# Ledger of designs, part 339: VH-VL binders against q96il0

Target 1, 167 residues: q96il0
Amino acid sequence: APERGAERRDTAPSGVSRFCPPRKSCHDWIGPPDKYSNLRPVHFYIPENESPLEQKLRKLRQETQEWNQQFWANQNLTFSKEKEEFIHSRLKTKGLGLRTESGQKATLNAEEMADFYKEFLSKNFQKHMYYNRDWYKRNFAITFFMGKVALERIWNKLKQKQKKRSN
Short names: E, the ipSAE of ESMFold2; O, the ipSAE of OpenDDE; V2, 0.75 times the mean of E and O plus 0.25 times the DockQ between their complexes.

## First folded at step 14 (VH-VL)

Design Zb35 (framework fv_ebrasodebart; at its last look DockQ between E and O 0.43; V2 from the best seeds 0.59)
Fold by ESMFold2, look of step 16:
Structure Zb35 (fold): chain C 167 residues (1-167), chain A 120 residues (1-120), chain B 108 residues (1-108)
Amino acid sequence: as target 1 above (167 residues)
Amino acid sequence: QIQLVQSGAEVKKPGASVKVSCKASGYTFTEYYISWVRQAPGQGLEWMGWISAHESYTNYAQKLQGRVTMTTDTSTSTAYMELRSLRSDDTAVYYCARDQSYLPRGHDYWGQGTLVTVSS
Amino acid sequence: QAVLTQPPSVSVSPGQTASITCSGDKLGDRFAYWYQQKPGQSPVLVMYEDSERPSGIPERFSASNSGNTATLTISGTQAMDEADYYCQAWKSSTAYRVFGGGTKLTVL
């Protein structure tokens, strides 16, 4: 479950609040859904003592988030455009105007729209297969780097304990 | 051996269109993006945009939005860049470059470049 | 459009250390890349992911990226390193790549 808020500001743990990432937060924050992709962006924390490995992990996560947001924004746009083009094409072949007498956009009934949904799913099947492949590869890479960071932090803690005891 | 081979030089008049091809070999074409970069004579590199080889995602430089179209043909492992409404300041060498798959490796392999000259 | 600023030229003596800077707002928040281009040739990637060196690039090439500045460093500079060098970064607000203006490295 994604974390929905900044540090506690008297909101309940399960509550949803308006989110503005604090400039000095020590944790990643999850913001509201992006208007175009419908995905919730992560606002990444940048610690003062960030190691090179931690920096690479953070940048990789940021770039993966942007890739994912762009894919779904483009997919949502494509769906909307192709739906409208299909409606216009079918209205023209029926000899109907693109707008009703009231000026609202004319549309098709559910049976007529079923052809669009079938065609859209068929056209985009290969695109989604490639997206899934890329998504798996990106998430495997991120998970691998998360493990390396965790191991680095463990080694640093052990080295600090050994240094203090030897002194 | 990874290689990107581009189509030959072209001379165009203002207002025309040009379509440059970039044939990839030596790697799995559908796993990478192709970026297009141009360089006017005596000038620096200018990123034009990129396309995933399977065409699920494109992103064009803002100044070229509306004039550029990038496509691919996965059956021939070929990327295409079409620039429309050519102007004299579009005279440049146009490069294709392999771009990241799932790790941000940058433009690790480049085509030889295609000179496009726009003259009246 | 974001601007990455590089000095137009840098001159060094053979064997000295060359340092080429690339400045941009919050550049250290993104991966930086460096390319070398010799006259009449395609660019060659010389550094990626801020500080990683591709196979085949000499160990005398190194790089860093923090704050608003990325730096390409060439130790023991040789005559063959004479070229134009471009930095590149991803601009997060527009999700596209930007090149710096380029730096001509001269080895005298």
Scores: ipSAE 0.512, ipTM 0.778, lowest interface PAE 1.7, mean pLDDT 83
Fold by OpenDDE, second read of step 15:
Structure Zb35 (fold): chain C 167 residues (1-167), chain A 120 residues (1-120), chain B 108 residues (1-108)
Amino acid sequence: as target 1 above (167 residues)
Amino acid sequence: QIQLVQSGAEVKKPGASVKVSCKASGYTFTEYYISWVRQAPGQGLEWMGWISAHESYTNYAQKLQGRVTMTTDTSTSTAYMELRSLRSDDTAVYYCARDQSYLPRGHDYWGQGTLVTVSS
Amino acid sequence: QAVLTQPPSVSVSPGQTASITCSGDKLGDRFAYWYQQKPGQSPVLVMYEDSERPSGIPERFSASNSGNTATLTISGTQAMDEADYYCQAWKSSTAYRVFGGGTKLTVL
């Protein structure tokens, strides 16, 4: 009895391509789009004299980025899976094989695929709405801390100018 | 007062499934995530995954992928964790914990824990 | 997988300062959290965002996070502080919560 090859369940590869910027960079770097999320990762610069507030902002941005990357990676995986299932189901209903006579992967026409996209978007509408809410709240918090950091920097510059005038 | 109240202890056979509930009260359920954490007897804490409100976002530990499902009922402010294909090494106290979605506040409130025993 | 490493045990005399370390690759680039767990009880958050104290946690608890090490410090350690302590941080690229192995604090 031929050993049915254990279908390697494509474990979502945990390997977000860690784009590593040059060590001497004084700026945030944007990497290429991640293969799973299709989002461009940002590598955040760490200043030599990073304040506690700047550090907090950086860590919050990093966490939000990771949260966002994982959401879209999972969403894209779900989309791809459901798309494939839809195609297979429709081909089967049409009495068509998964491969054409030329050996190419059988595909559906644009109209049939439009039905899939409409259904998928409808099904995931609520999910996307809640995602957007959470995304906006996270970005609001980040923006708030950005404002605080900006004020702190202004204050520190003013103090330094006063100290230089007093000497 | 903020509280997370879990379902009672479960005894299951290998290969069975268990579903643990966590009822939240004292806060706006939809503003937070629920994380699940387990602890085997005499062992450390193991994070299992989290779920957002309305099941819009789930993230499961790689070790448990395919076996764990987390769900929520917003009408009852209840989170559920289902673990399938139970093994002896799944014997643990299972905790639900509140997790902030917008600010990194950690697990600030915990359920009392649910003992799940997997025995032949 | 980036594992958070803690010493398995720390012992201190009453009134002395206890220090519990948590080590991990680039841990300083992430927020660290600390939990206290007493026997038969649920964990309790004692520190969040590296150095912030939740309401109800005594001032004798403090924490820091730098480089690859987060540290929980308990000044003037009391008998009631005897417990297991766990560090936690986000795992990079996965958004997983990762716990350290735990440290048993004994007050002698």
Scores: ipSAE 0.785, ipTM 0.914, lowest interface PAE 0.6, mean pLDDT 90
Fold by ESMFold2-Fast, scan of step 14:
Structure Zb35 (fold): chain C 167 residues (1-167), chain A 120 residues (1-120), chain B 108 residues (1-108)
Amino acid sequence: as target 1 above (167 residues)
Amino acid sequence: QIQLVQSGAEVKKPGASVKVSCKASGYTFTEYYISWVRQAPGQGLEWMGWISAHESYTNYAQKLQGRVTMTTDTSTSTAYMELRSLRSDDTAVYYCARDQSYLPRGHDYWGQGTLVTVSS
Amino acid sequence: QAVLTQPPSVSVSPGQTASITCSGDKLGDRFAYWYQQKPGQSPVLVMYEDSERPSGIPERFSASNSGNTATLTISGTQAMDEADYYCQAWKSSTAYRVFGGGTKLTVL
């Protein structure tokens, strides 16, 4: 029997639909930041008449994106882990607990943390340089294929235009 | 000619660690990633992970859960795969294979394989 | 969902067409690769980027990849093609490489 407030309102998160591409989207779209890598994924539109070259470009861009996402997810996890280990080791050396009286994680002063950041950046400098090199190579390849797709689209439009003129 | 030459067969006891090497020649080592793939007797291929030549990128299969470490030595053009806390189900032929760092061309050259036997 | 499903075995007569399938959720949105492995030997890449042939691989090898299924096709199958065939793709947001379970091709 119905009574005051007798029904439970159970709702799906309305924000989810905001980040889904609309039906028959004709464009790529950008999603929310990934919680691990903090990068925004690009979701690629798949046209009904996609050429083999366009498929290759889309797959290459998708694979490169996931390669990039995984790199930054790993880097962010490594940073967080090493930061916590550094703080833990320094606090233990001082005879201090891992948590403050308020229940938050205990932190070091700015000068002590500066030592961690300097060491982390120095240690990872070469890794980031080579990551950037590979990232540029991947983007060069993508740009090259984008050029091929653009030329293919121009050629197809010219062929279609010529066929219409011939009729 | 392009070659990947692996270290010899190993026999280990459960709980031990093994480190397999893969020496590359005939190409520019730093232009390619090295994947590690294993195959238990009579079973299929299982991807373990891959590593960039400068160790700027490493990605491991989740199933191996902190037991695997991949490294490289660019001065000798050699990749290494260390597997710790060995179990009997780690008995397999372990392969290294190269893959391009920037184009998805697949594993075009493979090492000869290294048999690792874990027995008790 | 990292599992790629292949039939465990396929048998064909010499000169006939062999077809080996590899199924996975939205596999056609990824590049598929095919490897041939003979007993006691390392795998050999026979197809890459869905449908491309490496140098040295006979023209009778072809492949496709669409929807949920990638297919390796060997036309005019020869006794020398008898081997285990593995598909491979990347199926996870973590860029994991995944192999299919393998298909034993027998030429009788």
Scores: ipSAE 0.634, ipTM 0.843, lowest interface PAE 1.3, mean pLDDT 84
ESMFold2 (binder alone), look of step 16: mean pLDDT 90; pTM 0.930
OpenDDE, look of step 16: ipSAE 0.777; ipTM 0.910

Design Zb36 (framework fv_ebrasodebart)
Fold by ESMFold2-Fast, scan of step 14:
Structure Zb36 (fold): chain C 167 residues (1-167), chain A 120 residues (1-120), chain B 108 residues (1-108)
Amino acid sequence: as target 1 above (167 residues)
Amino acid sequence: QIQLVQSGAEVKKPGASVKVSCKASGYTFTEYYISWVRQAPGQGLEWMGWISAHESYTNYAQKLQGRVTMTTDTSTSTAYMELRSLRSDDTAVYYCARDQSYLPRGHDYWGQGTLVTVSS
Amino acid sequence: QAVLTQPPSVSVSPGQTASITCSGDKLGDRFAYWYQQKPGQSPVLVMYEDSERPSGIPERFSASNSGNTATLTISGTQAMDEADYYCQSWRSSTAYVVFGGGTKLTVL
């Protein structure tokens, strides 16, 4: 295991960069979109004197991020797969090949694709509604813990100020 | 009383499929995910996947993807797990267990387990 | 390779402290959970969110999670604590939920 928590960004001899959180970062860091979910991951800064409550908040935010990323990765894969199957099914029904004369993938027109989008939305309406409910509840929990952390910091500052005045 | 009750033991031949049920009671079914976890004789716990009560969120373990399907019936508060193309190494006790959908508190209640034996 | 690694067995005398470890890359950046399983029985959640104890679990059970290692500690170990113990966490690689290989705790 590495002795330090963060590495500097390195660039390989071929110009390919290693994607790591910046060393000396004092803020949360936002990465590039994930291949599957298309969501940008947040890399959380870890303070040197992180309290147990701050650690719990960070872990809760991390777990929520991964929960969200897994949902959208799965949803995007399902969308892509069902779209491909719909296109292939329609082309087969019309007696058309899967490739154009130039060798490119054959596509359906906008009117035909509208049928797929309507079906996909209807099929997934309930799924997205319950996802939104859980997403709201998760964000409420995070906001609640953010409030607790803020109150802890205020209380500690007040306690410190009172102690300094006594000295 | 919170309870998860599973269907009875099954004996299957290689290549068959099995469908195990898990009936929940004593809590709001729609606020929890149901995980399926199996345990081969003398072996450890292996996570198979989880499903939300309204099937809005479903994830399967990579090794089982393509062979496993999880479903729910909210009207009976029942979760189902179907495993296809059974092999002898699928012989295991299959458990269902709940975890909260919006704040993962861990799998706090488990079914009694269902022994599935795959033999020729 | 196992994502979460546990020792296969740990032995302790009655009244002594038992320590069971669970190791995984950056495990301390995620929540860890612990389960107790006795022969022929379903697993029982004994610790959640690193160090929280469910109602009904004795105070002698405690846990920590830091760096790459989560630890379950049982103080004043009793014969009734003899069981298999499994750690669990959340990962985004090949499975969302992962279990450790399990540790058999023997109280002699």
Scores: ipSAE 0.622, ipTM 0.836, lowest interface PAE 1.2, mean pLDDT 84
Fold by OpenDDE, second read of step 15:
Structure Zb36 (fold): chain C 167 residues (1-167), chain A 120 residues (1-120), chain B 108 residues (1-108)
Amino acid sequence: as target 1 above (167 residues)
Amino acid sequence: QIQLVQSGAEVKKPGASVKVSCKASGYTFTEYYISWVRQAPGQGLEWMGWISAHESYTNYAQKLQGRVTMTTDTSTSTAYMELRSLRSDDTAVYYCARDQSYLPRGHDYWGQGTLVTVSS
Amino acid sequence: QAVLTQPPSVSVSPGQTASITCSGDKLGDRFAYWYQQKPGQSPVLVMYEDSERPSGIPERFSASNSGNTATLTISGTQAMDEADYYCQSWRSSTAYVVFGGGTKLTVL
């Protein structure tokens, strides 16, 4: 069986946001923008008496955040790489090098770059469509569980009031 | 004086790989592209690809996609071309050439060539 | 890959004018470069940007473009000009370098 050469997919380093909230925090924290995704990570607080529904909601939010962070980190890296490759290819096509005679980095004009953006968007159109679809699905699910948690909290408050009236 | 000095002749078996080096001198290495061109015995010039010396962006001829890898070492001002899965029809003189950085002047400086012979 | 077409051979008498053509699609949109190659030697750039000569190339070498055809002209051809000549261009869509098939110039 020919050993399939493991294409070292340059896995974008899982940008584990090094953001650590204070140890005594009793609420969710928003970190600085991640250097790869440019998205602000949320550190979710875990209450001591977390219900199963609250836990499910928290996990779903966390998973969705991680999914979103990974997607945009990869997209930004891909975009940056392809952009630079396009610039180099176009400069080469024009018979130009990496630098001008004045020693400045050679650049493309806005019109030339417009072609890149159009091509990039076209090439990644399907990927963006899938992202959008999944983004909506995840957010709908989160909203649904938010509603369930809200109802659970109301119910628990009502039960506590009834117990206090009976004593 | 601008010079491109290539590695010596290579003899390889079918299925093997060859890596040819091209040491550049006399100019700022990181500001230019390096192209690789080969010439089979009694045949014309065949472009293989180019590489940017600083960022190492590459563009390979379609025919060689998957078999060729071009790299650069900026610390030694050396370009490398690796060709894998060698066949008899890969027997050729391989040239590195500098591409003009500021103006569209084509390949202004060439290496002396490296003969690669693929024989059973 | 789109190929630049050159005549396989051109013969000229000493002192006469040699003309080598290079034809290809969309060649009019790009400059043609010309290389001289003598047996056992590396190619040497002899013409760039349609009509410019590198330093050290004799003035008898000239180039012109008309439509999709580039032409290298050698006036007063000498025995030392006997060589293979290649035209070269760029493809805008792929950034590929494209060479012609080469022309053997014989000085009779």
Scores: ipSAE 0.046, ipTM 0.589, lowest interface PAE 3.7, mean pLDDT 86

Design Zb37 (framework fv_ebrasodebart)
Fold by ESMFold2-Fast, scan of step 14:
Structure Zb37 (fold): chain C 167 residues (1-167), chain A 120 residues (1-120), chain B 108 residues (1-108)
Amino acid sequence: as target 1 above (167 residues)
Amino acid sequence: QIQLVQSGAEVKKPGASVKVSCKASGYTFTEYYISWVRQAPGQGLEWMGWISAHESYTNYAQKLQGRVTMTTDTSTSTAYMELRSLRSDDTAVYYCARDQSYLPRGHDYWGQGTLVTVSS
Amino acid sequence: QAVLTQPPSVSVSPGQTASITCSGDKLGDRFAYWYQQKPGQSPVLVMYEDSERPSGIPERFSASNSGNTATLTISGTQAMDEADYYCQAFRSSTAYVVFGGGTKLTVL
């Protein structure tokens, strides 16, 4: 049965459940979110009679996935680092320590953090714009190869039909 | 006439920093990443990282993180690689090479290389 | 950690077929690339996306990639092919771009 909330459903806090695609499956699988990018990796099904063109498409999709994961892992690390630096700087300016009396991390309120978010978004606007350009170009390339695979499959079916008529 | 032209050889003391440049010409700079790859004398190729134009995508080899910074200047179609806290084992020829940002065609054009020597 | 292993050296006679291997865990699920480097020169891309040949590279160069092993094949090897050869792949690990250790091809 399908689970409501799907991909974000709570799992057992303890115990390590390894992701392992079923041997019987004839389709792609989705793994758990990566620790750094927070993106779910796709494990691609490899058919026994994969054509060179189908192999190229699969490898292109895999490379694009890894490119995307590296981008978001780096972006998330940069965000976290700059956020901590901003908080530290603001607390130092106020003459406050980095920890509360209870030993918890000292934080800024939402209004104070708004300055950081505005600065971060403004600073990274061009970066995200060019990421989107490359993301669109990569998906266009994948779509192009998907079209080639579709044409190859149509051609192969036509060849089989022609051979059956000749025999 | 696609070319990547690098800055000249450098001699540095341990603990210093070096900044190597790579000027691109003959193609649309913003459609390619620039990889930095080094080669110690008599050794193989070691990838250091790559950067897209406008610095929209940057990825560094883990063992060099904290010591390497890559930047670009789109107005001059130039990529830069700065390596800090130099050690004798950083002595190498440093190459820049391009690869397409949207299709993994490989590093089809390389700079001539820049020898960086780290000695006391 | 992604590692690509190449034999350090391969020797062939002129006119013979040279085969240079590159091994890595599930390498056949990734694109492999090959570079030629002659002494004092920058690397030159000789094969890309497993088996594609760049314009200007002779037809005697071919390549394959399956399972754990990518192979560069040079048919009718010539003295001018004597060089160091490096494989390369994209891997999500401590370095996104990974090179093999290199193979010195000697033509004698």
Scores: ipSAE 0.635, ipTM 0.843, lowest interface PAE 1.2, mean pLDDT 84
Fold by OpenDDE, second read of step 15:
Structure Zb37 (fold): chain C 167 residues (1-167), chain A 120 residues (1-120), chain B 108 residues (1-108)
Amino acid sequence: as target 1 above (167 residues)
Amino acid sequence: QIQLVQSGAEVKKPGASVKVSCKASGYTFTEYYISWVRQAPGQGLEWMGWISAHESYTNYAQKLQGRVTMTTDTSTSTAYMELRSLRSDDTAVYYCARDQSYLPRGHDYWGQGTLVTVSS
Amino acid sequence: QAVLTQPPSVSVSPGQTASITCSGDKLGDRFAYWYQQKPGQSPVLVMYEDSERPSGIPERFSASNSGNTATLTISGTQAMDEADYYCQAFRSSTAYVVFGGGTKLTVL
């Protein structure tokens, strides 16, 4: 059976931030910027007596964070790749090589790069629109659940006060 | 002296793939582009694509999109061109050529060519 | 792909001037390169940019560009100049290389 050479699909590494907070932490921790997304990951604390509603909120926040990390990691990689490809293509079009006579890396000027940025933004416009839409939807949902959790906490405090008065 | 030395002639069946090598010498390999050009028997020159030697960015002719892959090995200063799903009309002499690095120039150095014959 | 058009053949007597044209859209904005190819050999660059010659190319070879037409001129044509000649340009929008169809120069 001929060994199918595994096409190393450069799968964008799933940007699982290797940031591990201290084991004894009782609060949320913010990690350093992820190398791919440039976003700071948040490690969410899990209370021992987490309510189902609090758990739902935490999960929604975590999912939204992962969604953001993946989006920006992929977007940054795509941007970097396409930018370099554009530079190479333009240099080729100009009949220029990868390096100057002085041995420096050949570059394009700001005017030449303006075309790239315009094209890139145009090409990715719809993608960014969808991202923005989904970002708002997710954050709205998170805010809504934050409100519910707040109400639940107030209610629980009131019940505890009533029970203490009855004993 | 600048030289491009290509691999030897190949005979392939329809549907097969061929990979041609082009070893560069006499210059800094990573500072130049390599183009691939083919010529069918009794026909003109047909550009296939180019590759940047260091970063391996490629630009392929539209006609060959999906069937051609160009790569480089910087450690050996060698460029490779793979053509898949070979057809009879792919029978040609395949050339690698260097593109100038510093000034707008054409293909200043060429390989000796590699004959690829596609026959049933 | 933009096509560069060349005459399929040109004939000239020894000592006369040969002229090979290459026409294409937007060629006036770009330099045409010229290659000589003899039977069984690799192409050789004979002209690049604005009428510049690589080292080792005889002075009898010259090139000019006018509008959408590039012209290779060989003055005092010799028997050794009998070959196929190809023009080449870049397409700015795609960074493609485009070759002409080639011209067979015969020295009679």
Scores: ipSAE 0.015, ipTM 0.553, lowest interface PAE 8.2, mean pLDDT 85

